# Designs tried in a protein design chat: VHH binders against Interferon-induced very large GTPase 1 (GVINP1). Part 30

Target 1, 242 residues: Interferon-induced very large GTPase 1 (GVINP1), of Homo sapiens (Human) (q7z2y8r1479to1720)
Amino acid sequence: DKRLFVLSILGLQSSGKSTVLNALFGLQFTVSAGKCTQGAYMQLLKVEETFTEELGFDFVLAVDTEGLRAPEHSNKSKDRDNELVTFVIGLANLTLINIFGENPSEMQDILQIVVQAFLRMKQVKIFPSCLFVHQNVGEATATDQTMDGRRRLEQKLDEMAAIAAEQEQCLDVTCFSDVIRFDVNTHVYYFAHLWDGNPPMAPPNPRYSHNVQQLKSRILMTATQESRGNIMKISDVKSRVQ
Key: E = the ipSAE of ESMFold2; O = the ipSAE of OpenDDE; V2 = 0.75 times the mean of E and O plus 0.25 times the DockQ between their complexes.

## First folded at step 22 (VHH; framework vhh_7z1x_3)

Design n3 (from m2 with A98R D103K; at its last look DockQ between E and O 0.05; V2 from the best seeds 0.00; counts 0 for: pae E 19.6 > 2, placed apart)
Fold by OpenDDE, look of step 22:
Parts: sequence; structure tokens; C-alpha cells
Structure n3 (fold): chain B 242 residues (1-242), chain A 121 residues (1-121)
Amino acid sequence: as target 1 above (242 residues)
Amino acid sequence: QVQLVETGGGLVQPGGSLRLSCTASGFEFSYYGMHWVRQAPGKGLEWLSSISKSGGYTSYADSVKGRFTISRDNAKNTLYLQMNSLQPDDTAVYFCARGIFTKESGRPDYWGQGTQVTVSS
């Protein structure tokens, strides 16, 4: 019964979720324009034996998920999305929340679902972690925009937490940090564009590679920390999926 | 006015080498990614290689990978393509093209007039 660290990613359809996972771990999730992953796709990554003791786990289970708010699921999309998000968050030690672009409406929708899911987990005494990945951040205003972006994100998360708290009758929740351990300064990563233009003629963006490395480091750090207290076994994961 | 001028083309024997140059003017060269493309007789445009604005990152088509090397000198506003192990199938007009390093830039926006490369015994 091997030890697992479960990493999942959530985000809107065509937001680049699979691309992020592929870049992080050299995985081969399907990246298709106009198509989304159906349900959840899992890949098991074996940790090199020399590192298993240090990390505290033997495998990383990477979970790629169906894009949220997919047009293909029209009328039942909200309920399905809620279920999927709740399931994935509940399954994972760490969930990457992938945000693509700066569309406020889309961002709000995903945040609402995510916050609700985390609150539900809290209610059942499950305490997963999350990191936000905000992709397609422009180069020109990286520092100032990121600060403002963080503030806005935090505000939105707090708003969603308040709403969720009301809906779930959780009087002790007033902000997102009451739902899960969260610091907008350390739990949000901004990614540059992968390409400077349209591939294959577009050169790679060096910033993207750097961003990926930073995120990877954070993920491993988080994984190490989580493994000290909440290590899951393969059997546990199987039980949760069933 | 944006201008790209390719040089260095010519006739070379199979197995030979050429170095193409593309001199840029009329814009801040260091702010743009650059590309090499070619067009062989009777064929469409083929992308060959791209390089980031800093020169730190490069990409290649499978057809030229391991044989061609893209580089740039921003101080000289010049893009280079070192072509080794040339084959008859490499016979084409070679173009340099400017890319835009913005999220709105999907395609090269300016092209040179091209330089002829002929590989023949």
C-alpha cells in the first residue's frame, strides 16, 4: 500500500489545465483546441526512490479534470460542475485552480463553485489545500497588476465565502481564509503566455518556463508538508473514488 | 518603416553549410521574436525555426532539428540561421519574419524578400 500525494487541477473549459499539468510533470494529457477533458483523467507518477523518504510519498496522482462551464453540458452544467469540483477537491491533497484571462464573470463563476466546495469539505472535516494559477498575465505590468490582481482575487474569494457561509449556515465563516488556509500572496501564481503568438511559429515564452518551475517547487513543498500529517494510501484513494 | 533583408543564400553541395542573415530595421529588434520560414518550389510555406526576443529560447521544425541553428544579435539587429548538412530537399527561398511578443500576436506580421538557397551536386 503505497503513499500517494494527489494533485488535481480545476478550471474553465479551454483554460489550459492540461497544458499546465503537462508542463509541470512532463505528462501527456490531451491538449485539444475546442475540446475538453471528459470527467477526470488520472495519471500516476512514480517518485524516484531516492526522494521518497524526503518527500514522504511514493507516487503523485495527477488528476486532470473536465473543463467547467462546458457548452456541451448546457442546462445541467451548473450541477454537474458543482459535483465535479466537490469530488475533485475532496479527492485531492492539493488542487490547482486554473484561471485563464481576466473575464470577471467567468472568474466569479469558478470561484463561487470552488469556495462552496471547500466549505463543504470543511464541514466534513476534510482540509485540502489549493493554489491558484492565473494564466495569460501580461508582461508589461507584471508587478503592479499582480498586486492589484491579488487584491481583487482575495476580495472576490471573501465575497464568495460570505455567500457560501450564508447558504450553508456557517456562522463562523466570514472570509475565504476561514474556509481553508490561504494567503493570496503565496498561494496565487501568475503565468505568462506559453507562446508568444500561435505555435508552431511562435517562440516559447521564457517566463512561462520560469513560472512553471516556481509552481512546481511550491507544489512539492506543499506535498512534503501534507505528507507529514495527511498522507493517503492507494487504498484510501480508491475508497474515496468509489 | 519595418524592413527585413535576408542574405547569405547561394549554391551549395549536398552536405555543405550556409549561414543566413536577416538584418532588421525600422523597429526595436530586441522587442520581437523572430522566425525563419522557407518555400520550396511547388510547395507551401514551411516554418523552420523561432527564437525569443532575448535569444534564450529557440524552437525548430522536425525537418531541420539538429542541422539548423537559429540565433540573433540584438546589438546588430541581425537574425541568423546556421544551416549544416544541407540536402537537396532544403532547396528553397528562405524568409525571416517578425513576431510580436504580445498576447494578440498570433502570426508574424512582417517578412523579408527572401534569399535563395540551392543545394545541388
Scores: ipSAE 0.000, ipTM 0.279, lowest interface PAE 12.8, mean pLDDT 85
Fold by ESMFold2, look of step 22:
Structure n3 (fold): chain B 242 residues (1-242), chain A 121 residues (1-121)
Amino acid sequence: as target 1 above (242 residues)
Amino acid sequence: QVQLVETGGGLVQPGGSLRLSCTASGFEFSYYGMHWVRQAPGKGLEWLSSISKSGGYTSYADSVKGRFTISRDNAKNTLYLQMNSLQPDDTAVYFCARGIFTKESGRPDYWGQGTQVTVSS
């Protein structure tokens, strides 16, 4: 039957996640109408038939959350966010973590939730992949911030992995690369004002256009590698989203 | 090979309406998302709207939201922009575009010659 690659996008509210798929895939896929369920917006992307045999799957399910961390949320909202992230990561073959700006406290909150969800998936032998997209970085210092951002992200991920390992009683996990395959140099992408910044959808320079193509290529490469291993049938995904 | 031809521009009074068309040739139109952008005299290129290849998803700049509507007809290889409630600040050359724009070039990768829209009394 039809094979499905599931791509999820997580991030804070107002990051433009709901429309990012048109920027990434509008040139290579037929897009169906999206649906919203359980706080996640889902849309089905049909792989153009000329690429189906090469890629090894027929559809991509794109899952975009409505946003995490509403202002002044309660402990109930925190538990809801954890359950939503676990659901989205558990469903996905590849998860994009969208980080808007460089606010350390907001970044840490998202990373803590995501790392714990990935550790839980490892425990049940589900091995999703992860890419980080860091939007709204200043153009004048983008290269320096990118280097600093990579160091800060790697340190934070390792710290969160150690904490999550203690919480989940998995003390043989000491860094994030013990949880999931991750290379901070190839799995982190930086963009300035590409999605809905000021001006909206401003044309990127050639370097930013290159970054979009690199991200698209990495997503497709991950999807192709999953198709040669553990790509799910649509019926299997349906039972997991219900 | 790729050709985009914008039509439908012209002179209109403030508050008027125009419908722009962009006819595509030299590529499979139904495989690509499309955009409208404009350039006013003395200003840089301003993105206005985008539409996915199927037409299922659209987005708009705040400056035109509620006044402009993007649509497409894949059977006719044509992209549209319906512009209502036009104001003098909408005076510009309007381009349809395919692909991601670069800031250093200030231009999209594939676009037409544009069509002039002039809003004046």
Scores: ipSAE 0.000, ipTM 0.108, lowest interface PAE 19.6, mean pLDDT 66
ESMFold2 (binder alone), look of step 22: mean pLDDT 84; pTM 0.849

Design n4 (from m2 with A98R I100F D103S; at its last look DockQ between E and O 0.01; V2 from the best seeds 0.00; counts 0 for: pae E 15.4 > 2, placed apart)
Fold by OpenDDE, look of step 22:
Structure n4 (fold): chain B 242 residues (1-242), chain A 121 residues (1-121)
Amino acid sequence: as target 1 above (242 residues)
Amino acid sequence: QVQLVETGGGLVQPGGSLRLSCTASGFEFSYYGMHWVRQAPGKGLEWLSSISKSGGYTSYADSVKGRFTISRDNAKNTLYLQMNSLQPDDTAVYFCARGFFTSESGRPDYWGQGTQVTVSS
């Protein structure tokens, strides 16, 4: 029975989820613009034997998910999204919350669903980790902008936590950090544009690659930490999916 | 105006204990993480401990872990640092700082004037 670290990604339709996963691990998820991933796609990655001892797991299960708020889905899409998010968060040791752009409305919608899902997990004593990936962020050279962005995100998450708490009748929850262990300074990664300029003529942005490496390092660190405390076996994952 | 006022410092013998307090005013105290930092003579600033908005999470530097305890009373707008087993190397000015974020991490944006702690036989 092999040890498994489950990594999932959530985000709006066409937010670049598959691209991130592909970049992280050399995966082959479909990244076609305008195409919707249906359901959840899973890829099993074998950890090199030389690293299994250090990492504490034998496989990584990468889970790519259907984009949230997909236009092709009718009003029933909200419930479906909620179910999907809850399922994916519940399945994973670590969930990447992918945010593309700065549309406040879209951001709010996804955050609300995500926060609620985490709150539900807390209620059933499941404590998954999450990292936020904010893509398509301008040149982070302005440390101030990044800080402001983090503050805004934190505030929004806290607001969503309060709303979720009310909905779930959780009186002890007042902020997002009450829902999960979360630090906006260390759990949020800002990604540069994939391209340096406007495609198709633009070259790849080296900063994007750097951002990917940083995120990957964080993921592995998190995975190692998780493996020391509560490592899942393939059999456990099978049971959770059923 | 944001204000932080540290109290509780003084002279103590090695092995002794002190409790520092930091009273906050001019902002919603319960919305921010808080930090304790110290500066010894001739040394730079050293982070000691942080506490999240709700107090649910705390962190400590290795140098003080097991000896110092950070806590807060949001109703009183007060941050505390219980210092036990004090050593001469703990001699420093101790500062309370407001975090930029609500978590136990974040860049401090406001500081108190500090309180002197001297550990000497």
Scores: ipSAE 0.121, ipTM 0.570, lowest interface PAE 2.4, mean pLDDT 87
Fold by ESMFold2, look of step 22:
Structure n4 (fold): chain B 242 residues (1-242), chain A 121 residues (1-121)
Amino acid sequence: as target 1 above (242 residues)
Amino acid sequence: QVQLVETGGGLVQPGGSLRLSCTASGFEFSYYGMHWVRQAPGKGLEWLSSISKSGGYTSYADSVKGRFTISRDNAKNTLYLQMNSLQPDDTAVYFCARGFFTSESGRPDYWGQGTQVTVSS
């Protein structure tokens, strides 16, 4: 009777998902197995027994979409990316939306896909949680007190929600917080560069460590809330993939 | 046990080319991002290049952009570094290193013994 917390990480192939996973899970979990299915890499992480009572789950299923919008000649289309994102979000208790660097086109593209996927989940009565992680930004952008960056992201999410609502003819959606439970001040995390210099030999960036601790706290809070009522058992995974 | 074995180093003339190989064993190579790093005599380590686990993303230090190309062959469990237009200040021991289980970045947990590249004469 093992309890499973499903954490999905979405982002483009070049978005630094490994850095976040290493920082979050490298010291607290034993890696058990990995499998790639339709462009999603799934890996089962075992929680060490000394922490299972505190956390409320025994395993984490990490779902990583490294192949999402990869520069492949023939295998990926916009519709196929949307199907994969919907599948990944539908599996997850919590989804991390990982944005790496400052490429505006990449950011816009992933926001469009994500908002559409969450709107589809709302229409079928699935209510996932999400957090946004913006990596490898300048330290000024990474500060906790930067209101301008949060305001701009919230505006973009609201614009995408309005567009998706028009396309799906949803009368009750005018902003992103109508699509899912969202607060730009508590659901967005900014990470400075992992190292103070060129990786991998540079010392860790001190602001990166602080932001990792904040993200860990939020993930644990979400998992604790789920463990009280709705953490999946391993047998339930079959139902969620359909 | 995880092993990384670099080969392909040697002596070349200025302006010449070399191709380094790093053969991996003891782990599932296709699950890891990989890096090339070098150490010149009496100097610290210098990161040169990284490649994602699928090969779809690469990055380079400014000192080698346009001259060096990282690539991988997951069927052969091998990482490559094509080095062109070599100059005497490229003389160093070159190492490959394994990233964390995803492809983008992170602390290397294993790296090889290195292969010597000397540009002179």
Scores: ipSAE 0.000, ipTM 0.143, lowest interface PAE 15.4, mean pLDDT 66
ESMFold2 (binder alone), look of step 22: mean pLDDT 85; pTM 0.862

Design n5 (from m2 with Y31W S52T A98R; at its last look DockQ between E and O 0.46; V2 from the best seeds 0.00; counts 0 for: pae E 14.7 > 2)
Fold by ESMFold2, look of step 22:
Structure n5 (fold): chain B 242 residues (1-242), chain A 121 residues (1-121)
Amino acid sequence: as target 1 above (242 residues)
Amino acid sequence: QVQLVETGGGLVQPGGSLRLSCTASGFEFSWYGMHWVRQAPGKGLEWLSSITKSGGYTSYADSVKGRFTISRDNAKNTLYLQMNSLQPDDTAVYFCARGIFTDESGRPDYWGQGTQVTVSS
């Protein structure tokens, strides 16, 4: 009878997912004695009774994958990553896709897996929400760089969607917006480095802290909007996890 | 570096009033619900009141309804507790606490150092 909002974070190994989770939730992320299932670490966070009516849910399930492997090194690793991502996206109300740095090959690897998973969710009529987080870029506030980065990401997503559509034989899909609701201008968050320079001589990067606050606000707004019609009961989540 | 600092405690006569303040730093105050809890001598923690991040919803324990009022000023990063009609059994250390999350025991994840309130004589 309790309502659950499920938040998942996906990304390649060593892509800074735990840094984002710790910045968003701090030490709270490990409080409920996490559970690892099929390579996903899960943490149950309780919302106080006082806030449940305003927010529309009683608990948040934070799901952190162990990181996705690059697909080029193992066929079994690639298949396992695809199954994990499909499971996690199907479970989540909101999925954060974490991209670290500007390495084009790492970006393409995660995008290929993610687009395949969302296409599979479309085939079974599950439409979860998605936000992209692009970490560790030089000037996250530079408008020309972020506009160029948005164009590159959109192009790659459309390319991956076309490839996935051929592989899955989905003739009605030609671009990523055919797969899920997506607007590259509102669904992508860019983050600078955590520190201004090198610790211990550098202060925390104030732009990173600001970007974290913006992302947290968007996550809570999304959770509130999802509570209106798409949130699941805890018993439903147990069935999907088992 | 989450920091919560309570002020405004002290000695007060039965039937008197106090206003507690809690100043927050090291996090975005306007993103979090806040709480007041207290601990009487030899007792466990007692939740008193909670307020949402916007201040639009408040809640109170039965023991303080009608006597205590929680409020917040997000521009000043400050949480308040107005306490009226104080009685000797309100004597406790009062803590300000952050979060819409609780651990498994129902305890908030970040606390202040507490401020002593004593109601006597």
Scores: ipSAE 0.000, ipTM 0.134, lowest interface PAE 14.7, mean pLDDT 68
Fold by OpenDDE, look of step 22:
Structure n5 (fold): chain B 242 residues (1-242), chain A 121 residues (1-121)
Amino acid sequence: as target 1 above (242 residues)
Amino acid sequence: QVQLVETGGGLVQPGGSLRLSCTASGFEFSWYGMHWVRQAPGKGLEWLSSITKSGGYTSYADSVKGRFTISRDNAKNTLYLQMNSLQPDDTAVYFCARGIFTDESGRPDYWGQGTQVTVSS
């Protein structure tokens, strides 16, 4: 019975989720413009045997998910999205919340669903972690924008937490940090554009690669920390999926 | 960008010793297990040794066990391979590689350019 660390990613359709996962671990999730991943795709990464004792797990299960708010599912989209997000967050030790661009409306929608899901997990004494990945952040104002961005994100998350708390009748929840362990300064990563310029002639952006390495390090750190107390065995994962 | 640069290779007589170094940049070195591998002329890639991120665990191929020692200095972002009792069959290009995960082929995710080690009388 091998130990499994489950990493998942959530985000809107065409937000670059698969691209991030692929870049992080050399995975081969399908990246298609305009096509929506259906359901959840999983890839298993085997940890080198020499490292398993120190890391505390034998495998990483990477879970790529269907894009949220997909037009193809417009009529049942909200309920489906809620179910999907809840399932994915419940399955994972760590969930990457992928945000693309700065559209406030889209951001709000995903945050609401995500916060609700985490609150539900808390209620059933499941305590997964999350990291936010904010993609397509411009270079010119990166520092100021990131600080302001973090502030805005935190505020929004707190608002969503309050709403969720009311809906779920959780009186002890007033902010997002009451829902899960979260620090906006350490749990949010801003990614540069994948390309330096406009495709198809634009070269790869070296900053994107750098951002990927930073995030990867954080993920590994988190995985190591989580493995000390909450590592799942493959049998446990099977039980949760059923 | 992730970069691994191997140094310390050269010509040595049988029974001699070399110490290889691999300097890492572009990533948090202390969070990654590292490997040494080599490729001899006309042969495939051979795994030699691995070390955990903390250096607390090491592993060796039977071909080098007792002769080679892998170590690391995380403060210097450097991986080392002490090679003693070198033999002509140790002649190869030596690579350091980063990787926690093994793909189906057992390949690490990043490799250096390698350093040539030649053992000859």
Scores: ipSAE 0.641, ipTM 0.855, lowest interface PAE 0.8, mean pLDDT 89
ESMFold2 (binder alone), look of step 22: mean pLDDT 85; pTM 0.867

Design n6 (from m2 with Y32F A98R S105T; at its last look DockQ between E and O 0.03; V2 from the best seeds 0.00; counts 0 for: pae E 15.1 > 2, placed apart)
Fold by ESMFold2, look of step 22:
Structure n6 (fold): chain B 242 residues (1-242), chain A 121 residues (1-121)
Amino acid sequence: as target 1 above (242 residues)
Amino acid sequence: QVQLVETGGGLVQPGGSLRLSCTASGFEFSYFGMHWVRQAPGKGLEWLSSISKSGGYTSYADSVKGRFTISRDNAKNTLYLQMNSLQPDDTAVYFCARGIFTDETGRPDYWGQGTQVTVSS
């Protein structure tokens, strides 16, 4: 029996989600622009033998969706996105939430769906972790510029959590950290612009490569912490989709 | 230990074609993305093309887009670069590089010794 760590990434279409996964792991994902999500794509990564003792797992399963659609004034689109997000979060030990740019309406669409899904997981006592990846912000490495972004994201997450709590009648939830373990200062990663017409797998500048390395390090730290608590074998993964 | 060996270089006239091969050993080739990079005499390194571990995603520098094609055969542990419509500006040493798990500077962590391509007439 081989042990499996499941990593998922969620985000709107055209948000660079598959590009980040390719930069991290070289995964087989469909890159799309202006298309809706049709399904989930999965790639299995083998952990090198010298690291299996340190990490406590043998394989990583990376799950990529083609992206979430913006609201189309249709409950059918919202229902399908909610089902997909619930499935993907329910499978994963760690979920990356990919945000591109600073468009408030697109950010709210993602956050509403994601917060609702995590609240549902809390209600059934599934405790996944999350990290936020905010791509293509102006000067993503400047601390004063990212502090304002963190404050805005935290405020919006808290607003969405309060709204979801009213909808689900959860009296013990008033902010996002009541829903899952979350610290906006350590669970949000900002990425510089990926390239100037260069490839997604070979970073065009050291700043983007540095961002990728920082995220890899955090993912591995989270995976190590999860393996000390609850890690499932490959044979057990299907039970999470019930 | 990791080894990458490039072959297929040589002298070609302008407008000609070459196919480069890179044979990998010492690691599980199918788990890594790969790159082609070149260095002209007295110049810095120029990234040319990348391919994901499965071959499902490829990308190209503007200088070679439409003329060069990257591919891989994971069963043979071999990376390829088909180069068409070669010009004198393509004269360089061509390197195969392993891409996934890049070091802190963002560059590939292992390189071959390179193969010389000379385009002249």
Scores: ipSAE 0.000, ipTM 0.142, lowest interface PAE 15.1, mean pLDDT 68
Fold by OpenDDE, look of step 22:
Structure n6 (fold): chain B 242 residues (1-242), chain A 121 residues (1-121)
Amino acid sequence: as target 1 above (242 residues)
Amino acid sequence: QVQLVETGGGLVQPGGSLRLSCTASGFEFSYFGMHWVRQAPGKGLEWLSSISKSGGYTSYADSVKGRFTISRDNAKNTLYLQMNSLQPDDTAVYFCARGIFTDETGRPDYWGQGTQVTVSS
């Protein structure tokens, strides 16, 4: 019975989720600009045997998910999205919340669903972690814009937490940090554009690579920490999926 | 960018010793297990040794066990390979590699450019 660390990613359709996962771990999830991933795809990463004792897990299960708010599911999209997000968050030790661009409306919708899901997990005493990945952040968005971005994100998350709390009748929840362990300064990663310029002639952006390495390090750190108390065995994962 | 730079290679007589170093940059070194591998002329890649992120766990190939010692200094972002009792069949390009996961090929995710070790009388 091997130990699994489950990493999942959520985000809007065509937000670059698969690209992030692929970049992080050399995975081969299908990246399509025009097509929505259907359901959830999983890849198993085997940890080198020499490292398993120290890390506390034998495998990483990477879960790529269907894009949220996919046009193909227009009429039932909200309910489906809610179910998907809840399922994925419930399955994972760590969920990457992928945000692409700065569309306030779309961002709000995904945040609402995500916060609701985490609150539900809390209610059933499941305590997964999350990291936010905000992609396509311009180079000009210096430290100040990033700070402002973080502030705005935190505010939105708190707002969504309040709403969710009301809906779920959770009186003890007033902010997002009441829902899960969260620090906007350490749990949010801003990614540069994948390309330095406009494709197809643009070279890869070195900053993107750097951002990927930073996130990877954080993920590994989190995985090590989580393995001390919340590591799942393959049998446990199977039970949760069923 | 992730970089691994091997140094310390050279010409040594049989029975001699070398210490290889690998300096890492562009990532949090202390979070990654590291490896030494080599490629002899006309041969494929051979795994030699692995060390966990803290250095608390190590493994060795049978071909080098008892002769080679892997170590690391996380404060210096450096991986080491102490090679003793070198033999002519140890002649190869030596690579340090980063990797926590073993892909289908068992390959690490990043490799250095390698350093040449030649054992000859």
Scores: ipSAE 0.829, ipTM 0.934, lowest interface PAE 0.5, mean pLDDT 90
ESMFold2 (binder alone), look of step 22: mean pLDDT 85; pTM 0.869

## First folded at step 23 (VHH)

Design o1 (from n2 with R98A; framework vhh_7z1x_3; at its last look DockQ between E and O 0.86; V2 from the best seeds 0.69)
Fold by OpenDDE, look of step 23:
Structure o1 (fold): chain B 242 residues (1-242), chain A 121 residues (1-121)
Amino acid sequence: as target 1 above (242 residues)
Amino acid sequence: QVQLVETGGGLVQPGGSLRLSCTASGFEFSYYGMHWVRQAPGKGLEWLSSISKSGGYTSYADSVKGRFTISRDNAKNTLYLQMNSLQPDDTAVYFCAAGIFTDESGRFDYWGQGTQVTVSS
C-alpha cells in the first residue's frame, strides 16, 4: 500500500490548467482550446526510491480537471461545478486554484465555489491545502501591482467566506483564513504569460518558467509538510473516489 | 534563473581520482533530491547516483558503487561526486540534475551543462 500525495488543479475552461501541470511535472495532459475535458485526468508520478523516506510519500498523483463554467455545460446548473470542486478538493492534499485574467465576475464565481467547498471540508474535518495561481498578469515583478492584487484577492476571499459562512450557518467563520490556513503573501502565485509575444512565433517567456519553478518549490514544501500528518494511501484514495 | 554548474572535470590517468562539484542557483536546492548522470560518447545517459534532500539517503549504480561517493552541502548549494579508481570507461560528460521523480522518462527538473571527464593513460 503505497503512499500518495494528491495534487489537483481547478479553474475555468481554457484557463491554462493543463499547461501549468504539464510545466510543473513534465506531464502530457491534453491542452485543447475550446474542447471541454470531461471528468478528471490523472497521472501518477513515481518518487525516486532514495527520497521516499524523507518525503513521506511514494507517488504524486496529479489530477487535471474539467474546466469550470464550460460552455458545453451551460445548461448544467452551478450544482455540477460545486460537486466537481468539492470532490476534487476532498480528494487532494493540495489543490491549485487557477485564475486566468482579471475578469472580476469570473473570479468571483470561482472563488465562491472554492471557498464553499473548503468550508464544507472543514465541517467534516478534512483540511486540504490550496495555492492560488493567477495567470496572465502583467510584469509580476511590479511589487505594487502584486500587492494590490493580493489585497484584492484577499478581500474577495474574505467576502466569499462570509457569504459561505452564512449559507452553511458557520458562526465562527468571518474570513477565508478561518476556513483554511491561508496567507495571501505565500499562497498566491502570479504567473506571467506563457509566451513572450504573440504565438505561434513568440518564444517561451522566461518569466513563466521562473514562476513555475517557484510554484513547484512551494508544492514540494507543502507535500513534505502534509506527509507528516495526513498521508493518504492508495487504498484511501480508492475509498474517497467511490 | 535556475542554474546548475558542474566543475572539477578534466583529464586523469587510470586509477586516478576526481572530485566533481555542482553549484546550484535560482531554486531552493534543499528541497530537491539531486543526481549525477553521465553520457559517454555514442552512448545514452547513464544514471550514477542520487542523494536525498537532506543527504541522509544515497543510491548508486552498480557500475560506480564502491568507487564513487555522492554528497551535498545545502548551506553552499553544492552537490559533490568523489570519483576514485577511475577507469577508461568512465570517460564521459558528467551532469548534475535536480528532481524527485524517477528518471524513467528523463523527468529531472533541472540539468547542468555537464563537465568532461577523460580517463586516459
Scores: ipSAE 0.817, ipTM 0.932, lowest interface PAE 0.5, mean pLDDT 90
Fold by ESMFold2, look of step 23:
Structure o1 (fold): chain B 242 residues (1-242), chain A 121 residues (1-121)
Amino acid sequence: as target 1 above (242 residues)
Amino acid sequence: QVQLVETGGGLVQPGGSLRLSCTASGFEFSYYGMHWVRQAPGKGLEWLSSISKSGGYTSYADSVKGRFTISRDNAKNTLYLQMNSLQPDDTAVYFCAAGIFTDESGRFDYWGQGTQVTVSS
């Protein structure tokens, strides 16, 4: 009878993923039994009783992952990453996709895995939402010039969707918005550098804190909107990831 | 620049009333549940009341139920606490807070600076 909103975050190892998650919810994940057999950590956040009827959920399950592979890891690491991404996306109502820096090849590798996972979810009629968090973007490229960054991301996502659709023979998919509900202007959040300069001499960047606040507000709004539909009960979560 | 600013505290005689206000800025006030919490001198934090984002749901600690009334005005980004029948035990610093998740220590996402309420004489 308890209602659950599942939020997941994906990203490369050491990409600032845990820093964002801690800033959003104050979470420090403890390692549970089953280490090394699971690439994900979970923690329940209990909604204060006063709010549960209005919000439409009683708990948020925050799913943090071991980061996706670093470059030059073995094929075993790639298989683990694909399994982890499939599990996390299949479990979640909303997935945050964390991208650190501006390395084009790292971005393409991560986007390819993610797009294919979302396409697989569409094929089994699971329709999760996603938001992209692009961290450590220079101030000049993050401000009034984010239009160019958004267009590049959209083009890459559309390219990956077309490739995945051909591989999976999905005739109704030509762009990423055909795979999941996505609007590059509202579903991509750009984060400034955490530090304004080089630590330890650099002060914390106040734009990073503001970026976190904006993302938090969007997550809460999305959770409330999802609750107006058929939000999952705890027992239903197991069947979703088959 | 998240900011919660409490006003309306002061000195009041036993049996008197005060109305506290908390003005919010720097975040979307209408998306958050809001709370009042107090800290008596030398004591820990005591949760008093919570109100849902629309104002349609409220809750109160037993110590203040029937005497205190929480309300909010989302158009003004302001949270209120009407405090009636005040007694010396109500002397404390009163904080507003924003958040929707529970914590054993009563920590919420955002906290105000606090306003002093003193009930004496």
Scores: ipSAE 0.438, ipTM 0.780, lowest interface PAE 1.7, mean pLDDT 75
ESMFold2 (binder alone), look of step 23: mean pLDDT 87; pTM 0.886

